# Ledger of designs, part 23: VHH binders against Putative metal-dependent hydrolase OB0413

Target 1, 173 residues: Putative metal-dependent hydrolase OB0413, of Oceanobacillus iheyensis (q8et50)
Amino acid sequence: MDVRFPIGKLQVPEKVTIEDIHEWLKQIETYTNRLGETVNSLNDEELSKTYREGSWDIRQLVHHIADSQLNMYQRLKLALTDESPTVPAFDQEKWAIQPDTNLPVETSIKMLEGINERIVSLGYRLTEEQLDQSFVHQINGEISVASKVAKLAWHEEHHLAHIKIALSNNSGS
Short names: E, the ipSAE of ESMFold2; O, the ipSAE of OpenDDE; V2, 0.75 times the mean of E and O plus 0.25 times the DockQ between their complexes.

## First folded at step 21 (VHH; framework vhh_rezetamig_d1)

Design w1 (from v4 with I104F W106T; at its last look DockQ between E and O 0.01; V2 from the best seeds 0.00; counts 0 for: pae O 3.9 > 2, off the site)
Fold by ESMFold2, look of step 21:
Structure w1 (fold): chain B 173 residues (1-173), chain A 123 residues (1-123)
Amino acid sequence: as target 1 above (173 residues)
Amino acid sequence: QLQLQESGPGLVKPSETLSLTCTVSGGSISSGSYYWGWIRQPPGKGLEWIGHIYTRGSTYYNPSLENRVTISVDTSKNQFSLKLSSVTAADTAVYYCAREGYDFKTGYSFDYRGQGTLVTVSS
């Protein structure tokens, strides 16, 4: 398998239905607890494991998941409240080395508890018309609400898969 | 070891409400990692999903049943329940309570289920 994409790359249906949205929200709804079950009892040695040579370690991955959900949730709300607003990219590498990312993984689990519950609540109230609302990403161009909900679910699962590979101490075969 | 056990009347009269309770042992229904649900199998037919509940409040029901079904949870007793109103002979089935866990290859699926209890709707 390609360990960089252990669950495959994000694939969004050409036509996204409310049912598709609800399936992604169900993934998000249980995610923070599933992540916590995986990482909350890890010691420093375990947290320093990587899923491939040169990758982030588990501690970095957990904080990155929280940073990404925070940024994407903000973009989701901007797409719903403004007329196709332009949003900046965020530099993941620079975010990942800020001093606050040395905190225990519990701090990012706490962030995700609130953020993911808010995403789920907001998401279940989306209408079909709102799925087509969008924002303009500085680099990636126009991104719909529908596509963003898909990304919110996929990105978290993508990195949980990385964490599980790192814990097996087997980044490839 | 996680165990689920259905309880409730095995015979229900038409037009009444079917009421079942699932008692969970060896695990907690207050966990945010799982959904807790009900499925049934009418005689000679396949399994039919009835619905499930997330302990923090969300319920999701089979659209064909949603007007008649209520699923609720009592975390203090580690139990969840099913009410199915206005039953007919078509509701005769073996009813199972179940836990739904997530896996990336299968999505949500039932990873634990009770032994099932036959409920007959007959006058």
Scores: ipSAE 0.347, ipTM 0.731, lowest interface PAE 3.6, mean pLDDT 90
Fold by OpenDDE, look of step 21:
Structure w1 (fold): chain B 173 residues (1-173), chain A 123 residues (1-123)
Amino acid sequence: as target 1 above (173 residues)
Amino acid sequence: QLQLQESGPGLVKPSETLSLTCTVSGGSISSGSYYWGWIRQPPGKGLEWIGHIYTRGSTYYNPSLENRVTISVDTSKNQFSLKLSSVTAADTAVYYCAREGYDFKTGYSFDYRGQGTLVTVSS
């Protein structure tokens, strides 16, 4: 365990099975509710808490989770519809300081409700052949559909753990 | 150029407190905005982050070790220390002191660290 990686780094099996996919989808399916239970009752002071000095606060983290799911979902769709398409990177640091990140966290919760529901629906219908399809990230290189589903689940849990750590701290941004 | 050096006993008995000191040379701990922390590597395992103290005095610990860890700074000696209480065989590892900075690509990284010191927990 590491406060930076409270649930550990992403680990993707060399051979991803449909069972692995289903486990990740179950996490995604319940995530928005778990996130909501954690942040919906928080006041502005609590939303300004950080899990580490210099890190994003809880508000920024929630919005970032939505930003990341949006981008990863879009890339997943491209991998399934196109022949190994190249996709651009998005600058999460720049996104995190845009004016929309000052909105109530409920806005991003609503986004996550829809995006995660569609991911789950799509994911349960993936064939073994589709797991090997991929897109090419302009910076990170080739990424398979299987790896992306793993990332979609892990990334949400990763930042939820950060949020919980932040709530246990007395420091704010 | 900054240099970090670990010092302390290489053998600790179970239930006792592991104590290590990091001596920093070539620069002041009080200057800049950095994390001064500790990591360890148990035999056959990967690196584990223990915790750090920020230049402003705040401490952050690994949640798995939080109840047993204390990190402090002595600016007069340009040193910072680690105390790990109630040790067991699982705490046997090579311990490193390090300075952390923020990395935009990877998040957090160490730009300076010591050579490491082996601490064995044994009766």
Scores: ipSAE 0.027, ipTM 0.455, lowest interface PAE 3.9, mean pLDDT 90
ESMFold2 (binder alone), look of step 21: mean pLDDT 80; pTM 0.818

Design w2 (from v4 with I104R; at its last look DockQ between E and O 0.01; V2 from the best seeds 0.00; counts 0 for: pae E 18.6 > 2, off the site)
Fold by ESMFold2, look of step 21:
Formats: C-alpha cells, sequence, structure tokens
Structure w2 (fold): chain B 173 residues (1-173), chain A 123 residues (1-123)
C-alpha cells in the first residue's frame, strides 16, 4: 500500500449523477463525529505521531482537514454564485505552520461541525444543472461543482486514514 | 536575481523518455514554500501544465500525463528535473521550468520562468 494514498487517489466519474453526490454527502454527514471519536481523547504524545517520516503529525492533520474544508466550501459557493470565478491555490504548508494550529484539535472539530453541516445542506439541494457550474483554479484549471463535492468527501477520508495509520505504529507488520 | 535554465536533448525518439533538467541560480531551491514546476507549449497551442514538486516532498501532476511523468529535485545541485516516458509526436513542445510563487494580489502563479527549450519527438 502506498501510505501517502491509503484509500487511493480521487477518481471522479465522467458523468456525475445526483445519486453520486448523495453518496458522497452521506460520508461528509457522519465525518465530524467519526473524526472526533478518533482524535478528541488523544494526549499530546499520541497527537505527535506521524504516518510516515517527514509527514504532518495527527494534530497538524486535524487542523489541515478543517482548513481544507473551509477553503473548498468557499470555492463551492463561489462556483454557484459567480460565473466560473478564478481562485488562488491554497498553500497548505504555510497554513499548517501558522500559530493557531497549535490550539487543541477540538477547535478544528468545532469548525468542521458547522462547515460540514453547511456543505451537506447545500449539497442535497444541488440541481443537475448546478453540477456543471465551475470555478477556475489558477494551477489546476476548471473544476466543476460535481468534482468539488467528490473532493470534499475524499479529502476528509484520505486524511482520516492517515491519522489511523499514525495511531497504529505497527501498520504493515 | 533568481534565474531558471532548462537543459537536455532537443530530439527524442518515439517510445523513449524525454529528460530535462532545470538549473536554478541566484536563489536556493530549498528556501521557502515554493513549488517547482514544468509547463509546455505544443506548436500552435496554449500552455499546458505538466506538474510540480514541493521541495520538501510532495509531487502533483496533470492527470492526463501522470502515468508517464516524474518530477524530482536535487537540492545539492540546486536543480529539478522532468522525465516523461513513452513519448509520441504529441509531446513535441517548448518546455519551460518555473517557480510557483505567492503574490498578495494574484495568489499562486508562476513568478519565474525559464527561456524554454524545444523538444522534438521524431524518428
Amino acid sequence: as target 1 above (173 residues)
Amino acid sequence: QLQLQESGPGLVKPSETLSLTCTVSGGSISSGSYYWGWIRQPPGKGLEWIGHIYTRGSTYYNPSLENRVTISVDTSKNQFSLKLSSVTAADTAVYYCAREGYDRKWGYSFDYRGQGTLVTVSS
């Protein structure tokens, strides 16, 4: 297994259906509770574990998940409210070292509670026409609403898998 | 003053591997939070992003090319490189290396770019 992609890379169907969207929203809907159950009781030593040499530790991963959901939620709304607006790349390395990421992981769990609830509510109200609306990422080009919902679900699960690998210490033996 | 210069063979046979190196001078490839990338321009077409590497590890590639692309960094030589395998005539292009920087007004964009080097794929 490639530990960098424990659940594989994101794959989006050529034609995304409303049923696909709803399946991803079910993942997002339960995510914050599942993440909290995994990390809220961890002590500082456990939060300092990494899933591979040189990777972020669990504390950094939790804050990164919240930062990423925040940024992607904003991009989702921009795609729905403007005509293909251009958005900048998100520098996750620089965000991960800001001093607010030294706060308890509970602060990011609180962020996710609100953000994911908003994403789920918005997502269940998307129409088929809205799935093709888009924004333009300065580096990655045009990204559709449909693709962004897929990414919102995948990215959270991707990093929960990293957290679980880091907690195992004995993965692969 | 940061300078980037592409080097490598200008002619590559079909099915072989295209290999280019970007030499960075006037600055360190290890400094800061920058992505170091490759872009290309096929004849008569616009620019196409190939991929980039963050000096501290992560690579990201254009999905249409990711099966054939490797980007790597050699910090001791202040260089990064591109390998594109199994080339065809469609890979003929001017190839540029670039740094992706952050600008307060424009966000992430290529703030330094090399002169470009033409690579032709032909028998």
Scores: ipSAE 0.000, ipTM 0.101, lowest interface PAE 18.6, mean pLDDT 84
Fold by OpenDDE, look of step 21:
Structure w2 (fold): chain B 173 residues (1-173), chain A 123 residues (1-123)
Amino acid sequence: as target 1 above (173 residues)
Amino acid sequence: QLQLQESGPGLVKPSETLSLTCTVSGGSISSGSYYWGWIRQPPGKGLEWIGHIYTRGSTYYNPSLENRVTISVDTSKNQFSLKLSSVTAADTAVYYCAREGYDRKWGYSFDYRGQGTLVTVSS
């Protein structure tokens, strides 16, 4: 098994249904609590653990999860309000080493609480037509609203799994 | 209330396969988005994470055990299982099934966890 993908790679059905959307939203709706349960009590040593050699540590992962949800949420909003807008990429590697990533993980947990709540609220009101709306990622190309909701859910679970793997290890970064 | 219970033989011979089943009651393992995992505690040692199966069916195992571990789910019975092949004395431990969470005191903690079952590897 590829340790990089502990829950598998993202798989989006060819035709995403509202039921699919709701399932993903349920994951998002409960995610912040599950993440908090995992990381809120961790000490500095534990937060410095990595799930693989050379990977981000748990602290970085938590902040990255927030960074990623922020960007994806913004892009989702643009797809819904504009006609296939082009969106810039963000360099997650550079973001991960900015000074703010040294803050307590609680900062990003708070961000995720708000962002995920708004995603869920927005998501449950999506129409079938809106699922087919899209934005154009500067590098990755066209991405539908449906696909983005899938990724919003998957990405959080993906990195939570990384965090849990890291916690199972005895060494820090 | 969700309850988990381990079952299986308490004695396994070296080189054989350890097989345990976790029976879940009070809720469906197919509902929600959870990790259903196995952990163990060897005598005199801390808890060790073995692996988990996600509600959506994906599995991941402790790299130290990956080649020997299989976790599967039987939704019809509301059970999930652990198989650990080629066991040695080092695999002697109390084995727990759980819906995964984390607690610093325990190492791994869980919203719901079985009472644990001792499995001894001996000739």
Scores: ipSAE 0.013, ipTM 0.266, lowest interface PAE 8.7, mean pLDDT 89
ESMFold2 (binder alone), look of step 21: mean pLDDT 82; pTM 0.826

Design w3 (from v4 with W106K; at its last look DockQ between E and O 0.01; V2 from the best seeds 0.00; counts 0 for: pae E 16.7 > 2, off the site)
Fold by OpenDDE, look of step 21:
Structure w3 (fold): chain B 173 residues (1-173), chain A 123 residues (1-123)
Amino acid sequence: as target 1 above (173 residues)
Amino acid sequence: QLQLQESGPGLVKPSETLSLTCTVSGGSISSGSYYWGWIRQPPGKGLEWIGHIYTRGSTYYNPSLENRVTISVDTSKNQFSLKLSSVTAADTAVYYCAREGYDIKKGYSFDYRGQGTLVTVSS
């Protein structure tokens, strides 16, 4: 298994259904609790563990999850309110080494609690027509609301899997 | 070991409200990230999902039953309940309470379920 993609790469069906959306929303709805159960009791040594050589440590991963979820949520909102708006990219590598990344992981857990709750509320009210609405990422191109919901769920699970791998390792930073 | 047990009347008259309670033992319904739900199996038919309640209190119901279903939790008793109003003969079924857990490969699925209780709607 490629530890870089422990749950595989994102796969979005050609035709996303409301049932697909609901499945992803269930993942998102429960994610913060699952993440918290994994990281809330970790000490500094454990938070410094990595899932592979040269990767972000667990602390960085948790903060990154919040950073990414924030950006993706914003883009989702824009896709729903504007006519195919263009959105800027964010440099996750630069964000991951900002001073706020050194804060306790609880700060990002709190962010995720609020963001995910609002995503879920919004997501369960999406119509089939809204699933086809989109935004244009300045680098990645057009992304549909349906695809974005899939990504919102997958990305959290993707990094939670990284965290669990890191915890099983004896290596730290 | 987690155990779920349904309780309530086995006979309900048409137009009345079906009420069932699920008692959970061996674990707290207030902890974790689970959905606590109800499913039923009418005679000669497959399983039908009724609805569930999340650990944090959000409820989700089958659209076909949404207007008649209420699911609630009593954390002090470690129980959750089902109310189905305006019942008809079509609501006759074996009712199960269940916990829905998450697996990275399978997604959310029922990992614990009660033995089931038959509820008959008859005048």
Scores: ipSAE 0.322, ipTM 0.736, lowest interface PAE 2.1, mean pLDDT 93
Fold by ESMFold2, look of step 21:
Structure w3 (fold): chain B 173 residues (1-173), chain A 123 residues (1-123)
Amino acid sequence: as target 1 above (173 residues)
Amino acid sequence: QLQLQESGPGLVKPSETLSLTCTVSGGSISSGSYYWGWIRQPPGKGLEWIGHIYTRGSTYYNPSLENRVTISVDTSKNQFSLKLSSVTAADTAVYYCAREGYDIKKGYSFDYRGQGTLVTVSS
């Protein structure tokens, strides 16, 4: 297993169906509870663990998950409300070092509770026509609503796997 | 139990560089979850924030000192340091190293601080 991609890279079907969307939404719907169960009782030492040399620690990962869901949710709504709007690149390394990332992980769990609920509600109401609407990423090009919902589900699970790897690493024995 | 300890020369000549080291024990400076900073208290004056560093990122300095201050980290020794160049008698103070945390109600505050070390600038 490549610890950088513990659940593999995102693979989006060439044709995404409403059934695919609903399956991803089920993952998002339960995610915030599963993340909270994993991290809410961790102490500072545990939160400082990393999944590989030079990676973010667990505290940074939790805040990054919230930041990423927020950004992707905004892009999802832009794709639905505008005709292929252009969005700027998201510099996650610079976001991860802002002062608000010193806050307890609870703050990002609270963000995710609201954001993921909004994503799920919106997602279950998407039509087949809306799945093909898109935005244009400054670096990655055109990205569809369908592809973005896949990414919303995958990215959270990707980083939960990183957190679990970090927790399984021994600090000493 | 996290502990911070200042070390360095207690006497510095005018125009030279003041150098202090903070040794952190009972926790890791490498977490990236906290700011690591320096504060000073000149004789008979209040506390003055000097600056801080986020281990994986940017430094931030008091604007009144920023052209003379460098804060750096040595993760291999679990230490961070202060260099203050071109010192004068006005830089005589008790210097403290500290960890900065954030509380949603109180804002930024120092949750762990060293006992302080007196640095005298004399000629």
Scores: ipSAE 0.000, ipTM 0.115, lowest interface PAE 16.7, mean pLDDT 85
ESMFold2 (binder alone), look of step 21: mean pLDDT 82; pTM 0.823

Design w4 (from v4 with D103S I104F W106R; at its last look DockQ between E and O 0.42; V2 from the best seeds 0.00; counts 0 for: pae E 3.9 > 2)
Fold by ESMFold2, look of step 21:
Structure w4 (fold): chain B 173 residues (1-173), chain A 123 residues (1-123)
Amino acid sequence: as target 1 above (173 residues)
Amino acid sequence: QLQLQESGPGLVKPSETLSLTCTVSGGSISSGSYYWGWIRQPPGKGLEWIGHIYTRGSTYYNPSLENRVTISVDTSKNQFSLKLSSVTAADTAVYYCAREGYSFKRGYSFDYRGQGTLVTVSS
């Protein structure tokens, strides 16, 4: 298994159905609680564990999950409200070293509670026509609403898998 | 330790509504990490998924049953319930309440299940 991609790379079906969307939303709907159950009781030593040499530690991963959901939620809303708006790329490495990422993980859990609930509510109300609406990523080009919902679910699970790997490497408290 | 226990009438007349309650002990249905659902097994046949509910409101039902099924939750009693309307002899089965959890390896799967209760539909 490639520890950098413990659940594999994101693969979006060529034809995305409303049923596919709903399955991804089920993952998002329970996610914040599953993440919290994994990390809320961890001490500082545990939060400093990494899933591989040179990777972010668990504290950084939790904050990164929240930052990424925030950015992707904004892009989802822009795709639904504007006609193919352009969005900037962002530098995840520079985001992860900002001083607010030293805060307790609870701050990002609180952030995720609201964001994921909003994503789920919005997502269950998407129509087939809305799945094809899009935004334009400054580097990656046109990205559909359908693809973004897939990414919202996958990215959270991807990093939860990293957190669990880090905990299994000399895990304890 | 988490336990699920079904309760309700074991005999139901055709055309009436089957009603079952699942009482959860050793854990909370308010956690938000799980779906809570019902499955059934007709005698000598395989398991059939009926549906599930998320504590804060989302429900999903087996399309073949969705016209007749209602699943609800009562967080104050730590219970969830099944109502299946307009029953026939085909609805005779052992009914189980269950919790669904997510893991990457298996997706959503039942990680805890009740002992089951036989419901017979007959005149």
Scores: ipSAE 0.313, ipTM 0.697, lowest interface PAE 3.9, mean pLDDT 90
Fold by OpenDDE, look of step 21:
Order: sequence, then structure tokens, then C-alpha cells
Structure w4 (fold): chain B 173 residues (1-173), chain A 123 residues (1-123)
Amino acid sequence: as target 1 above (173 residues)
Amino acid sequence: QLQLQESGPGLVKPSETLSLTCTVSGGSISSGSYYWGWIRQPPGKGLEWIGHIYTRGSTYYNPSLENRVTISVDTSKNQFSLKLSSVTAADTAVYYCAREGYSFKRGYSFDYRGQGTLVTVSS
């Protein structure tokens, strides 16, 4: 297994169905609780564990998950309200070393609670036509609403898997 | 060990409401991140998803049954229930209560299920 992609790379069907969307929304709806069950009881030593050499530690991963959901949610909203808007990239590496990443993980858990709840509310009301709406990422190009919902779910699970791998390791960073 | 058991009448008259209860033992329905749901299998047909309720209380139903289905939880009894109104012969089936859990490999899927109970709609 490639520890970089413990759950595999994101795979989006050529034709995304409402059923696909609902499956991803189940993951998003329950994610914050599952993440909390994993990290809320961790001490500082445990939060400093990494899933591989040179990777972000668990604390950084939790904050990054929130950073990514924030950006992707914003882009999702723009795709639904504007006509194929262009959106800027964010530098996740620079974000991961900002001073706020030293805060307790609870701050990002609270963010995720709110963001994911709003994503789920929005997602269950998406029409088939809206799934084909899109935005243009500055680097990655055109991304559909359907693909973005897929990534919103996958990305959270992707890093939760990293966190669990890190916790299985005997040493910190 | 978690166990689910369906209970309720095996015979319902047309136009009446089908009511079933699932009793959960070996674990609390108030803990974790699970969906507690109902599925059914009509004679000679495949499994049909009816709906489920999230541990936190959100409900989701099959669009084909949405207007007739109600799923609720009684945490004090560690039970959840199904109500299906205005039944017809088409609602005759073996009904199962089930829990849906998450795994990285399968996503959310059924990990525990009751033995099932036959409900026949007949005058």
C-alpha cells in the first residue's frame, strides 16, 4: 500500500448520479464526528505523530482538512451562483505552517462542523443540471460541481486515513 | 455483539399503515456515526432500500416511498421504527432492519442486519 494514498486516488465516474452524490454526502455528514472520535483525546505527543517521514503531523493534518474544506466549499458556492467563475489556488504548504496551525485541533473541528453541515444541506438539494455547473481552477482547469462534491468527501477520508496510520506508529515526528 | 431484531404484525390490510420496530442489543443506537435503516425484499424481487435515520437524527427516504415512510428512534428503548402508510399488495415483502457503518474500502454499507420479518398486505 502507498501510504501517500491510503484509500486510493480520487475516482469520479464519467457520469455522476444523484445516488453518487448522496453516497458522498453521507461521508461528509458523519465525517466531523468520526474525526473527533479519532483526535479529541490525543495528547501533544500523539498529535505530533506523522504517517510518514517528512509528512505533516496529525495536528497539521486536522487544520489542513479544515483549510481545504473551506476553500472547496467556497468554490462550490461560486460554481452554483456564477457562470463558470475562475478561482485562485491556495498554497497548502504555506498555510500548514502559519501560526494558527499551532492552535488546538478543536478550532478546526468546529469549522468542519459548520462547513460540512452546510455542504450536506446544499448537496441534498442539487439538481442534475446543477451537477454539470462548474468553476475554473487557476491551475487545475474546469471542475464540475459533481466532481467537487466527490473531492469534498474523498479528501476528508484521505487525510483521516493518514491520521490513523500516524497513530499506529510508535514514534512522533 | 450487536444484534438487530424486527418485530410487528405479519399481516396488514390495504390502505392501513405498516408498523415495524427494530430492537437493538449489544450496543447503543445513540453512539457512533451510523445510519439505522430499513430494507425490504418483495417476493421474486431484489432488495429495495426504504430509508434510514442518522445517529444524530437526520432522516432520508427512498424517493419512491418518501411520502409514505416515517423512520424514528426511541433511544430510551434502544429501538428504531418504520411506518409505511397506505399500503398495497405491492408492499408485501420481507422487511429487514439494518445498520450502516463506514469503511474506507466500501464507504457506508450494511454491517449488521436483522433476520427479517415477512409482512403480507391482504384483505
Scores: ipSAE 0.601, ipTM 0.835, lowest interface PAE 1.0, mean pLDDT 94
ESMFold2 (binder alone), look of step 21: mean pLDDT 82; pTM 0.834

Design w5 (at its last look DockQ between E and O 0.01; V2 from the best seeds 0.00; counts 0 for: pae E 12.5 > 2, off the site)
Fold by ESMFold2, look of step 21:
Structure w5 (fold): chain B 173 residues (1-173), chain A 121 residues (1-121)
Amino acid sequence: as target 1 above (173 residues)
Amino acid sequence: QLQLQESGPGLVKPSETLSLTCTVSGGSISSGSYYWGWIRQPPGKGLEWIGHIYTRGSTYYNPSLENRVTISVDTSKNQFSLKLSSVTAADTAVYYCAREGYKSGYSFDYRGQGTLVTVSS
């Protein structure tokens, strides 16, 4: 198994349907609870575990999940409210070492509760025409609303898998 | 084992509100993180998702029904409900209540037996 991609890389269908969107939204809708069930009772020693040598630890992963959902949600709204807006890349490594990442994981769970609820509410109201609207990533080019919803769901699951690997007795870390 | 049972009138007049209740037994609506939803099957047609409620209060509806539908939960009675306003003959269907699992998609791990609701003068 490639521990860097424990659930594989994101794969988006060439044509995304509203049914696909709704399936991804169901994943997002239950996610914060599932993450909380996994991490809310961990002590500091457990939160310091890593899924591979040199990786972020569990505390950093939880805060990174929140940071990523925040950034991607903003990009989603910009795509819906502006004409093909350009968005910057964000420096994940620098974000992960800011002092607020030493806070209890509960702070990011609270953040995700609100952000994921907003994403789900917005997502269920997307029209077929809106799925083709886009933003322009400064490095990666044009990304559709449909692809972004897929990424919002996948990225959270991707890092939950990393957290579970870090907690496993079978892990090399 | 968890069981879901629909109840409510089988006949509703046009323009009135269809009201159904789902009673949950063998488990608690407030335990665990599950979706509690309603689906229907009009005569000779496939299943149509109406909407669902997450146990902590968020509701989501089929956009085609959104302005006529309300789903609510009463944890003290271990029930959730459907109200569909301004009904017409097109709303005649077998209505099912269901629990949706954690896995994404419209998969149901428990479903009621269904109740026929006829909209007729």
Scores: ipSAE 0.000, ipTM 0.278, lowest interface PAE 12.5, mean pLDDT 86
Fold by OpenDDE, look of step 21:
Structure w5 (fold): chain B 173 residues (1-173), chain A 121 residues (1-121)
Amino acid sequence: as target 1 above (173 residues)
Amino acid sequence: QLQLQESGPGLVKPSETLSLTCTVSGGSISSGSYYWGWIRQPPGKGLEWIGHIYTRGSTYYNPSLENRVTISVDTSKNQFSLKLSSVTAADTAVYYCAREGYKSGYSFDYRGQGTLVTVSS
């Protein structure tokens, strides 16, 4: 297993179907609970564990998940309301070391509860046409709504897997 | 500005060991917290991660190559190296040395121009 990508890299079908969307939404719908079950009882030592040397620790990962989900959700909304809007990138490394990332992980869990709920609600109502709507990422280029939903699901699972690996390790940041 | 440059033989015989060196300039390998690694792109295929070494010396390899791969650092020369043993034609690729600057492990922030290594008798 590639420790960097424990669940593999994001794979988006060439033609995303509504069924694909629903599968991803089901992952998103249950994610916060699964994350919570994994991290809510962790102590500071455990939260400082890393999935590999030099990586973000579990605390940083949880906050990053929220940060990323926030940004992706916002971009999803823009793609649905505007005509191929251009969106700026966010520096996840800089975000990850801001003072707020030292807060208890519950803060980000609460964020994810709301964001994921709204993503799921929005996602189940997406039309075929809306799946093809897009935004333009400043660095990554054009991204469709369909691809974004895929990433919203994958990214959470990706880092949850990191967290679980970290918990199995003895190394901390 | 950080620069990475691959060097080594462009031709390797089957069963031999592929050896490449990455020379880093514009920054010290010993400075900061980064992963110094190797990726490759076989003809007609996508990029494949080979492995990398952390600033502190920990190594991480692609499981598909793990038994054949060794990555090491020479801080005195500001270089890190790749050794891939028992090569076959399948190891023919453009090889890149790269630095991973993201703690999330998402991507590399610097990469060399790449060097073609052909495995042929």
Scores: ipSAE 0.337, ipTM 0.708, lowest interface PAE 1.5, mean pLDDT 93
ESMFold2 (binder alone), look of step 21: mean pLDDT 83; pTM 0.847

